# Designs tried in a protein design chat: VHH binders against EKC/KEOPS complex subunit cgi121 (cgi121). Part 103

Target 1, 174 residues: EKC/KEOPS complex subunit cgi121 (cgi121), of Schizosaccharomyces pombe (q9p7j3)
Amino acid sequence: MILPLFPETQVHVFVYENVSNCAAIHEQLISQNPIYDYAFLDAATILYKKQVYSAIIRALEDRRDEQMKTKTIHSEVILSLSPKTEISSAFRQFSMTKKSKNIVVVKIDSKLTEEEEFERLDKLVEGNRVEFSDEELQKLIDFKVLKKNYKLDPSTLENPLASILSSIALRGYS
Short names: E, the ipSAE of ESMFold2; O, the ipSAE of OpenDDE; V2, 0.75 times the mean of E and O plus 0.25 times the DockQ between their complexes.

## First folded at step 13 (VHH)

Design qj7 (from qi3 with D31S; framework vhh_6qgx_2)
Fold by ESMFold2-Fast, scan of step 13:
Structure qj7 (fold): chain B 174 residues (1-174), chain A 123 residues (1-123)
Amino acid sequence: as target 1 above (174 residues)
Amino acid sequence: QVQLVESGGGLVQAGGSLRLSCAASGFTFSSYAMAWFRRAPGKEREFVAAITYTGSSTFYTDSVKGRFTISRDHAKNTVSLQMNSLRPEDTAVYYCAATYAWDYWTPRAYDYWGQGTRVTVSA
């Protein structure tokens, strides 16, 4: 995908359900295996496509402005999903765990085509790839996790998208 | 009440060895990566070594590779740094730190920090 504000940045987002090898993937992530240089998110934390894109845009803005707080753009995406600028907490809130079942995978600055990334990821992830769409994401979300991560009260549950996007945009200023 | 308490610092001659220990309490130690950072007077915090929460992988800054070994003991909730072949440039306050993230080299990625233990290496 092409982002209007970053037209030269190649972005791919993949969604997998019923993943059976999350423990193996997590071990590769913590071991810094360069083959796994992606943002691996727990799908239980993602409700909308716009949520993911907002975090990507914020990470790219911070990279452009030389204000990244993490070592890699993919770690910056994970941080950017959080309403706070606490790196460890953001990973605890949004990254996939060894107990995850459904995941969202983000690749920025890929040297491969989208189809080549699909082929590569399909070999790493033992699960079913589904469309990156609001419909599919809404089947995988955990609303208790979402509410906790964005501190949603009953009034904001009726308009969670606006509250989520505001939280991502205002991190560091709230 | 989260605490990281370092011990084992002291004065040693160049070529000597020291073993630093860090006792962790108040959080789920087995879910966190542990690291050692150091700060020489007038300098910023420098990454030294890190170990994954599983203990399966370790990371070192180039200047200590082959001389320092990081390890952890889940039963005792401790992380240790064995420092061999010490050099005067290793003189610093050594800090234990904990993170859930796998961004091991970035000080900002660490939630919890100890107060530090001083290591002095004389020529």
Scores: ipSAE 0.788, ipTM 0.894, lowest interface PAE 0.7, mean pLDDT 91

Design qj70 (from qi3 with T106N; framework vhh_6qgx_2; at its last look DockQ between E and O 0.94; V2 from the best seeds 0.74)
Fold by ESMFold2, look of step 14:
Structure qj70 (fold): chain B 174 residues (1-174), chain A 123 residues (1-123)
Amino acid sequence: as target 1 above (174 residues)
Amino acid sequence: QVQLVESGGGLVQAGGSLRLSCAASGFTFSDYAMAWFRRAPGKEREFVAAITYTGSSTFYTDSVKGRFTISRDHAKNTVSLQMNSLRPEDTAVYYCAATYAWDYWNPRAYDYWGQGTRVTVSA
């Protein structure tokens, strides 16, 4: 897809459930293998499509404005999900780990169609692709993790979208 | 309380060797990537070397490749930097650092820092 504010930037988002090789993917990420240049997120931390899009937009705005804090746009997406500015904690809270079971994968600056990018990614991920939709994300979320990551109280947790989006948008100003 | 304590610095002639060591405590050492940075007088900290939390991969700035070797010992919770063929431009305070992220070259990605150990290389 193409975001209206960033017409030169093609973005793809994929969701996989029941991933059996997260440990192997993680090893490739930490070793800086360029074939794995995606943002691999733990789906247990993602409830809404808007959550992911907001982080992508924030990362792209920071790149445009020369305000990026991390080396790559994909690592910047991971940071942008966090309500805090600390890079190490954002990775700990939102990135796929070796123990993850379900993942959300973001590719920014893709030169491929969605199906071509999927063909490439599907060779790397041993799991079942599902639709990137609020319905599918809701099946994969861990609400205890979501509450902890965004400091949500029980009454907010039933419909936390505004609190989450505010946290992403206002990071670094509070 | 997290501590990173460097040792092994000193004065050495060009062409010589030093081995720096960093003892880590107060955090789960095996979950963190470890790195060495250095700061020459009047300059910002610059990346020297990093090692992944598993120890499977190492990374070096170009000016030290082939001369410096980073290693880690999970049993002793230490990271080391073997510095061979030292040059006057290697003169700096050397810092040990730890991060959960894999943005290894970026000092802003590191949560924990040692106090530094001074290395002086004379002609």
Scores: ipSAE 0.570, ipTM 0.819, lowest interface PAE 1.9, mean pLDDT 91
Fold by ESMFold2-Fast, scan of step 13:
Structure qj70 (fold): chain B 174 residues (1-174), chain A 123 residues (1-123)
Amino acid sequence: as target 1 above (174 residues)
Amino acid sequence: QVQLVESGGGLVQAGGSLRLSCAASGFTFSDYAMAWFRRAPGKEREFVAAITYTGSSTFYTDSVKGRFTISRDHAKNTVSLQMNSLRPEDTAVYYCAATYAWDYWNPRAYDYWGQGTRVTVSA
């Protein structure tokens, strides 16, 4: 995929449901195994494609402007989903955990095609691939987690898109 | 109330050894990576060593590899730094810190910090 503001940057997003090996993946992530150089997100925290794209764009803007708060672009994506600039808290809120069941995986700066990344990820992830679509994401979201992460009131929760996107774009300014 | 309390600092001659300890309370220790950072007089805080929450992986800055060993004890909620073959350039205040993230070299990634313990290595 090509982003209009970053046409030179290759971005891939993958969704897996019913993942049985999250504990093993998490161990590889904390050990900083370079084979696992992706942003592994808990799908319970992601409601819309635009939510993920907004975080990717924010991370790429911060990299372009030499203002990244984390050491890797994939960690910056995780941070960029959070309405605050606290790195540890962002990982607790959005990254996959040992107990995750459904995950969203982001790859930035891939030298591989989407099909080649699928082949690599299928060797790492023991789960079922689904389309990266609003329809599929809405089956995997946990609204209690979403409400907590973005501090949504009940009236906003019925149509939260604008609030979520504003929180990502204005991270650290409110 | 979250607390990280360091101990074990002191004065030692070059070539000597010290063992630093950090006692953690007020959070789920077993879910957090633990690290040691140091700040020499007139310098910025720098990464020394980290250990994953499982204890299965450790990370070190190049200048201490082979001389320092980080370890943790889940039953006692402690992290320790064994410092061998100490050099004058190891003189610093040593801080323990905790993070949920795996951005270990980045001091901004840590949400809990101790007050520090002073290590002085004489020539």
Scores: ipSAE 0.792, ipTM 0.896, lowest interface PAE 0.6, mean pLDDT 90
Fold by OpenDDE, look of step 14:
Structure qj70 (fold): chain B 174 residues (1-174), chain A 123 residues (1-123)
Amino acid sequence: as target 1 above (174 residues)
Amino acid sequence: QVQLVESGGGLVQAGGSLRLSCAASGFTFSDYAMAWFRRAPGKEREFVAAITYTGSSTFYTDSVKGRFTISRDHAKNTVSLQMNSLRPEDTAVYYCAATYAWDYWNPRAYDYWGQGTRVTVSA
């Protein structure tokens, strides 16, 4: 897909459930295997498509403005999901772990079609692809984790999207 | 409380060797990648070496490749830096650091830092 604000940047997002090899993927990530050049997110921390898009946009803006805090655009996406400025905290909060079962995978600067990218990614991920939709994400979310990550309270739980987007947008401005 | 305590620094002649050690406590050691940074006089802190959470991979700055070796001991919660063929330009305060991320070369990625140990290499 193409984001209107970044017409020259192709982005793909995939969702996998019941992934059996997250630990193996994690090892490849920490070893800096270039074949795994994606943002691997724990689906338990993602509630909305707009949450992911907001993080992507912020990361792209940071890159555009030469204000990236991390080395790669994908790591910047992970950071951008967090209301915190600490990189390790963002990774702890949102990045896929060895124990993850469901994941959201983001590819920035793709040279391939969505289908072609999926074919490549499907070789790396042992799980079931599901639709990238709010409906599917809602099935995978851990609300306890979500509440913790964004410090949601009863007053903000009625409209958590607004709070989440605000947290992403205002990171570093508090 | 989190602590990273470096040791092993000192004065050594060019061509000599030193082994730095860092003892970690107060956090889950196995969840963190460990690294060594150094700050030479009048220079900014720079990445030296990193070792992944499991120890399966290591990374080095170009200037120390083939001379320095980073390792970790999970049983002892320690990370070490074996420095061989030391050069005067290796003179610096060496810092141990821990990160949950894998942006190893980025000092901003690290949550915890040691107080540093001074290494002086004479010509």
Scores: ipSAE 0.772, ipTM 0.889, lowest interface PAE 0.6, mean pLDDT 95
ESMFold2 (binder alone), look of step 14: mean pLDDT 88; pTM 0.893

Design qj71 (from qi3 with P107E; framework vhh_6qgx_2; at its last look DockQ between E and O 0.95; V2 from the best seeds 0.79)
Fold by ESMFold2-Fast, scan of step 13:
Structure qj71 (fold): chain B 174 residues (1-174), chain A 123 residues (1-123)
Amino acid sequence: as target 1 above (174 residues)
Amino acid sequence: QVQLVESGGGLVQAGGSLRLSCAASGFTFSDYAMAWFRRAPGKEREFVAAITYTGSSTFYTDSVKGRFTISRDHAKNTVSLQMNSLRPEDTAVYYCAATYAWDYWTERAYDYWGQGTRVTVSA
């Protein structure tokens, strides 16, 4: 995928359901294994494609403007999903855990094609790959988690997209 | 209430050793990475060492590799820093910190901090 504002940046997003090795993946992430240089998100926190794209765009804007708060672009994506600029809290809210079952994986600055990234990632993740689509994401979301992370009330939960995107875009401003 | 309480600081001659300890309470210690940062007189706070929540991986700033060892005890909710072959340049206030993130070198990634313990290394 190519983003209009970042045409030289390769971006790929993958969705896996029924992942059985999340504990092993998490151990590799905390150990800073460079093979696992992706943003590994808990699918329970992601409702829309636009939610992920907004976080990616925010992270790329912060990198372009030399305003990244984290050491890597993938950590910046995790931070950018949060309505606050608190790194530890963002990881607690959005990153995969050893108990996760469904994950969303983001790769930025890939040196590989989408197909080659699929081949590599399929070797790391023991689960079923599904389409990155709103329909598939809506099967994996946990609305209690979403409500807590974005502080949504019952009326907003019926159509939360605008509130989620506003929270990502206006993070740190209001 | 979250608390990190450091101890073990003091005065030591160059070439000597000190062991710093940090007692953690008020959060699920076993879910958090622990780190030591230090601030020398007239300088900014800098990263020294970190240990993953599992204890299986450790990270060090170059100037302390081979001299300092970070470890943790899950049963006692403590993290320790064994400092050997101390140099006058190691003189600083040492701070214990905790984070859920795996961005260990970034000071901003730590949400819990101790008050610090002073280490003075004489020439």
Scores: ipSAE 0.786, ipTM 0.892, lowest interface PAE 0.6, mean pLDDT 90
Fold by OpenDDE, look of step 14:
Structure qj71 (fold): chain B 174 residues (1-174), chain A 123 residues (1-123)
Amino acid sequence: as target 1 above (174 residues)
Amino acid sequence: QVQLVESGGGLVQAGGSLRLSCAASGFTFSDYAMAWFRRAPGKEREFVAAITYTGSSTFYTDSVKGRFTISRDHAKNTVSLQMNSLRPEDTAVYYCAATYAWDYWTERAYDYWGQGTRVTVSA
């Protein structure tokens, strides 16, 4: 996938449900295994494709502007999902945990086709790949977590996308 | 309330050894990676060493590799820094820090900080 604003950067996003080895993946991530050079997100925290895209775009913008707050672009994606500026908070809010069951995996700067990247990732993730769509994400979301992460209230629950995108875009401007 | 309390600093001659300890409380210790940073006189704070959540991996700044060893004790909620072959350039206030993120080299990633313990290495 190519983003119009970043035509030279190839991005892939994958969704897995019923992942059985999140704990093992987590161990590799914390150990900084380069084979696991992805952003692993807890699907329970993701409701819309645009939410993920917005975070990716913001991370890429930060990199472009030499304003990244984290060491890696994938960590920056995680940070960019959060309305908070604290890196640890963003990881706590959105990153895959050892107890996660469903995940969204983001690859930035891929040199492979989507299919080739999937083949690599499929060796790492023991779960079922599903379509990256709002429909599939809505099946995996934990609304309690979502509400907490973005401080959604009854007035914003009817259209949470606008609030989520605003939170992402305005992070650090409150 | 979260607390990180460093100890073990002091004056030591070049070539000597010190063992720093940090006692953590007020948060789930096993959910956090632990690190040591240091600030030398007139310099900015810099990363020294980190240990992962489970202790499975450690990371060091180049200048301390082979001389310093970071470890953690989950039973005691402590992280330690064994410093051998100390040099005058190791003189600094050493800080213990905790992060939920695995961005170990980034100072901003750390939520909790100790007050620091002073290490002075004489020539």
Scores: ipSAE 0.843, ipTM 0.910, lowest interface PAE 0.6, mean pLDDT 95
Fold by ESMFold2, look of step 14:
Structure qj71 (fold): chain B 174 residues (1-174), chain A 123 residues (1-123)
Amino acid sequence: as target 1 above (174 residues)
Amino acid sequence: QVQLVESGGGLVQAGGSLRLSCAASGFTFSDYAMAWFRRAPGKEREFVAAITYTGSSTFYTDSVKGRFTISRDHAKNTVSLQMNSLRPEDTAVYYCAATYAWDYWTERAYDYWGQGTRVTVSA
């Protein structure tokens, strides 16, 4: 997928459920293995497609404007999901961990079709690919985690989208 | 109460060696990557070395590769920096730091910092 404001940037997003090798993937991420140059997110923290796309757009805007806070565009996506500016907290709250079971995987600057990127990613992830859709994400979310990450009160948990997107868009301008 | 306490700094002649140590407490040490940063007189703090939370990988700034070795001991909750072949340019206050992230080079990624230990390398 190509976002209109970033015409030379191809983005792919994949969702896997029942992943059995998150600990092995995590070891590769911390070791900076370039084969694993993706943003691996814990699906328990992601409720909406728009949540992911808003973080991608924010990361790309910050790269365009020379305002990135992290080393890579993929780490910037992880930070961009957070309502706060603390990098380590964003990783703790949103990244895949060694104990994660379901993941959302983002590739930015892909030179491959979605199918080709999937073929590469599927060699790395031992789990079941599902559609990147609000319907599938809803099955994987942990609402307790979502509430804590975005400081949602009971009245906003019914339809938290606007609150979440505002947090992503306005981080650093409060 | 989180604490990172550096030790082992001091005055050394060029070509000499020092071993810095950092004792960690108040957090789950085995969940954190550890790093050393340094601040030379009049300069900004810069990345020196990092080690993954498992100890499986290490990373170094180019100017110290082959001379400095970072290591960690999960039983003692310590991280160390062995500094060999020291140069006057290595003169700095050295800080121990901890992060959950794997963005090791970015100062802002680190949650916890020590007070620093001064290293002076004389010609």
Scores: ipSAE 0.619, ipTM 0.839, lowest interface PAE 1.7, mean pLDDT 92
ESMFold2 (binder alone), look of step 14: mean pLDDT 88; pTM 0.895

Design qj72 (from qi3 with P107S; framework vhh_6qgx_2)
Fold by ESMFold2-Fast, scan of step 13:
Structure qj72 (fold): chain B 174 residues (1-174), chain A 123 residues (1-123)
Amino acid sequence: as target 1 above (174 residues)
Amino acid sequence: QVQLVESGGGLVQAGGSLRLSCAASGFTFSDYAMAWFRRAPGKEREFVAAITYTGSSTFYTDSVKGRFTISRDHAKNTVSLQMNSLRPEDTAVYYCAATYAWDYWTSRAYDYWGQGTRVTVSA
């Protein structure tokens, strides 16, 4: 995907369910293996496509404006999902863990086509790829996790989209 | 009540060695990467070394590679920094820090910090 405000930036988003090798992937991430240079998110934290795109756009804006708080664009995506600018907390809240079952994987600045990235990721991830769609994401979300991460009250939980997007867009301004 | 307590600092002559220790409490130590940062008089905090929560990988700033070794002991909730072949330029207050993130070189990425232990290396 090409974002209108960042037409030179290639963006791909993949969703995997029933992943059996999350512990192995996590070991590669913490060891800084460059083959795993993606944002690996726990699908339990993602409810909407717009949530992911808003975080990507915020990360790209911070890179454009020379205001990145992390070393990589993929770490900046993880941070940008959080309503606060606390890097460690953002990773705790949104990144995949050894115990994750379903994951969302974001690639920015890919030099490969979407199909070629699928081929590469399918070799790294032992799970079932599903469509990146609101319908599929809604099967994988954990509403208790979502509520905690975005500090949603009961009334907001019935229609959380605007609150989530506002939290991402206004991160660090409070 | 998160606490990181450093020890082992002191005065040493160039070419000497020191071993710093950091005792951690109040959080799940085994889930966190641990690092050492230092601040020299009149300078900002700089990264020295980090170790993953599994202990399987270590990272060092170029100026200390081959001289310093970071290690951790999960049973004792401690991280250590063995400093060999010390130089006057290593004079600083050394801080222990903990992060859940794998952005080890970024000071901002660390949740928890100790109060520091002073290391002075004389020529």
Scores: ipSAE 0.774, ipTM 0.885, lowest interface PAE 0.6, mean pLDDT 90

Design qj73 (from qi3 with P107A; framework vhh_6qgx_2)
Fold by ESMFold2-Fast, scan of step 13:
Structure qj73 (fold): chain B 174 residues (1-174), chain A 123 residues (1-123)
Amino acid sequence: as target 1 above (174 residues)
Amino acid sequence: QVQLVESGGGLVQAGGSLRLSCAASGFTFSDYAMAWFRRAPGKEREFVAAITYTGSSTFYTDSVKGRFTISRDHAKNTVSLQMNSLRPEDTAVYYCAATYAWDYWTARAYDYWGQGTRVTVSA
């Protein structure tokens, strides 16, 4: 995908359901295996495509402005999903865990085509690939997790898009 | 109440050894990566060493590789730093820290911090 404000930055987003090897993937992530240089998110935390795009844009803006709080652009994406600037909390809230079942995987600055990244990820992830769409994401979301992560009350939970996007965009400025 | 309590600091001559220990309580120790950071007089806090929550991987800043060893004991909820071949430039206050993130080199990534233990290496 091409982002209007970052037209030369290659971005790929992949969604996998019914993943059976999350524990193995998590061990590779904590060990800093460079093959796993992606943002691995728990799909239970993602409701909209725009939620992911807003976090990517925020991370790219912080990189452009030399304001990154983490060492890698993929860690910055995880941080940027959080309403607060607390890195450890953002990883607890949004990153995949050894017990995750469905995941969203983000790759920024890929040197590979989308098809080549699919081939690579299909070797790493034992699950069913699905379309990156609001329809598919809404099948995987955990509303209890979403409510807790963004501090949503019952009145906003029915249509939370604007609240989520403002939380991401205004992090550090609100 | 989360606590990280360091011990083992002191005065040692160049070429000597010290073992620092950090006792953790008030959180699920086995879910957190543990690290040591240090701050020398007039300098910023810098990364020294980290160990994953499983204990299977360790990370070190270049200046201490081969001299320092980080380890953890799940039964005792402790993390330790064995410091060998100490140099005057290792003089600093050493801090134990805990994080859920795997951004080990970034001080901002750590939720919990000890109060520090002072290490002085004389020429």
Scores: ipSAE 0.779, ipTM 0.888, lowest interface PAE 0.7, mean pLDDT 90

Design qj74 (from qi3 with P107D; framework vhh_6qgx_2)
Fold by ESMFold2-Fast, scan of step 13:
Order: C-alpha cells, then sequence, then structure tokens
Structure qj74 (fold): chain B 174 residues (1-174), chain A 123 residues (1-123)
C-alpha cells in the first residue's frame, strides 16, 4: 500500500484469524525480539481499514514532525489508535494479548517485499490469513470493546466511522 | 489508590553497594512491567533498568550494565535494584515506575510513579 502523503514509505497490513500462538507471540513482543518489530493489534478493536490507515498516517506525521511520543514507529501506530496520548493505556486498549484470537499486524518501513513479509509473518503466526478488508474486519470486531475504547454512545454506534476517525485525528486536542 | 513506595537510598562511598526496593499496591502488579529511572541534580529523568511482567527479560542503560541488577518478587509485589560498584555519577533520586506497554525506555510510557529515593555517592 502507498499513502499519498508518504509515497516512499512501505506499509503492509495483514489480518489473521483463529491464531493459536498469541501467548508465544506476546512473550516475544515484551522481550523486544527484533524479529517481531510490527504493530500487533487485537482485531477485536479494529472495525475499518480507514481506522488503521488513519493511525498509520498520524504516526508517520508525528515522525516527520519529530513529535513521536514512543520509541518506535510501530508503538506510535498503537498509540495513534487511541483517542488519548497515554501510551500504556493505548497498549492495553489496542495491542494483542496472550488471549487474543484474531490479530491485525502492521509493518512500516519494511526491508522486505510484501511477499517476503507474508512468508516471514506466516512462520511467526499460527493462524489463517484473511483479506485486509472492511468485510473481514467486521467479522472479527467486538462492539463492546470498540464502544469502550472510543467512548461511543448508542446513538453513534450504528455508524461509528466518523467518530472513530475524528477521535484519532483530534487526539490530545479536544 | 495506586502506590509505588521506594526505599533503600542513602549515602555511600564510591565502589560501594546499595539495594533499592519498591513496594507496589493498588493495581495488578503481575500484569505490569517495572522500571527504575533516575534524575541527577540539574538533569532530566533518565532510564536505568526495566523488567518484563513475567520477569523473563531485563533491560539496562549502557552505563549501569554489569553493575546493576533489577529483579522482582510477585508474591511480595516488589521490584528491586541491586547497585554494585557505585560511581559519583550514579548520584541521583531513583524512581520506580510501572507500565503495561513494552516501550521501556520512554518515561511517558509509564502509568505509575513512586516519589523517589535519594542516592548520594561520594568520591
Amino acid sequence: as target 1 above (174 residues)
Amino acid sequence: QVQLVESGGGLVQAGGSLRLSCAASGFTFSDYAMAWFRRAPGKEREFVAAITYTGSSTFYTDSVKGRFTISRDHAKNTVSLQMNSLRPEDTAVYYCAATYAWDYWTDRAYDYWGQGTRVTVSA
């Protein structure tokens, strides 16, 4: 995928369902194993492709402007999904856990082609890859988690896209 | 109420040792990574050491590698920092901190902070 404002930045997004080794992946993430340098998100928190893209764009803008709050671009993506600028809370809200079943994996600045990242990631994740599409994401979302993370009221829950995108874009300002 | 309470600071001569302890309460200690940060007079807060929530991995700033050891005790809800071969440049107020994130080097990543314990190393 190519972003208009960041055409030189390679971005890959992968979706896995029915992942059986989340505990093993989580151990590698907390141990800072460089092989696992990706943003590993719980798919229960992601409803739209645009939600992920908005967080990626915000993270890249903050990196460009030398305003990153975290050490790595992948941590910045996790933070950017949150409507607040609290790093620890963002990880609690959006990152995968030992008990996750479905995950969204983001890679920025890959040194590998998309096919090579796919082959590498398939060796790390014991699950079924599915299309990164709104249709597939909507099968994996947990609306109770989404409502809590973005503080959505029942009146906005039927069509939350604009509220979610606004929360990501206005993080820390309103 | 979340609390992190440090103890064990004091005055020691260069080459000496100190053990700092931090008692945690009011949150699920076993779900959080724990770290030590320090702030020397007139300087900003800097990372010293961190330990994962499982205790399986530890991280240190280069200047303390081989001299300091971080450890944790889940049964007692404590994190400790054993400081050996102390140098005058280790003089600082030492803070323990807790985070759910695995961005250990970034002070902004920490939810909870202690009030600090003072360490003075004389030449």
Scores: ipSAE 0.764, ipTM 0.880, lowest interface PAE 0.7, mean pLDDT 90

Design qj75 (from qi3 with R108Q; framework vhh_6qgx_2)
Fold by ESMFold2-Fast, scan of step 13:
Structure qj75 (fold): chain B 174 residues (1-174), chain A 123 residues (1-123)
Amino acid sequence: as target 1 above (174 residues)
Amino acid sequence: QVQLVESGGGLVQAGGSLRLSCAASGFTFSDYAMAWFRRAPGKEREFVAAITYTGSSTFYTDSVKGRFTISRDHAKNTVSLQMNSLRPEDTAVYYCAATYAWDYWTPQAYDYWGQGTRVTVSA
């Protein structure tokens, strides 16, 4: 996908369910293996496509403005999902863990087509790819995790989109 | 609640060795990457070394590669920095830090910091 505000930047988002090798992937991530240069998110934390796109846009804005808080654009995406600018906390809240079962994978600045990137990821991820759609994401979300990460009350939890997008757009202000 | 307490700093001659230790408490040590940063007089804080929460990978700044070794002991909740072949340029306050993130070189990625231990290397 091409973002209107960043037409020069290629963005690919993939969703995998029933992933059996999250521990192996996590080991590669913490070891800084360049093959795994993606944002690997726990699908339990993602409810909407717009949630992911808003975080990507914020990360790209911070890169454009030379205001990135992290070393890589993919780490900046993970940070940008959080309502706070605390990097370690954002990774605890949104990144995949060795115990994750469903994941959302974001690639920015890919030199590959979506099909080529899928072929590469298919070798890395032992799970079933599903469509990146609100319908599929809603099957994988953990509403208790979502509520905690965005500090949602019961009334906003019934229709949380605006609150989530507002939290991402705050750019870390309290 | 969370504490990181450094020890082992001191004065050594160039070419000497020193071992720094950091005792961690108040968080799940086994889930966190640990790192050492240093700040020389009048300088910014710089990355020295990091170790993953599993202990399987280590990272070093170029100037200390081959001279410094970072290690951790899960049972004792400690991270250590063995410093060999010390140079005057290694003179700094050394800080222990902890992060859940795998962005090891960025000071802002670290949640928890010790108060520092001073290392002075004389020519």
Scores: ipSAE 0.771, ipTM 0.886, lowest interface PAE 0.7, mean pLDDT 90

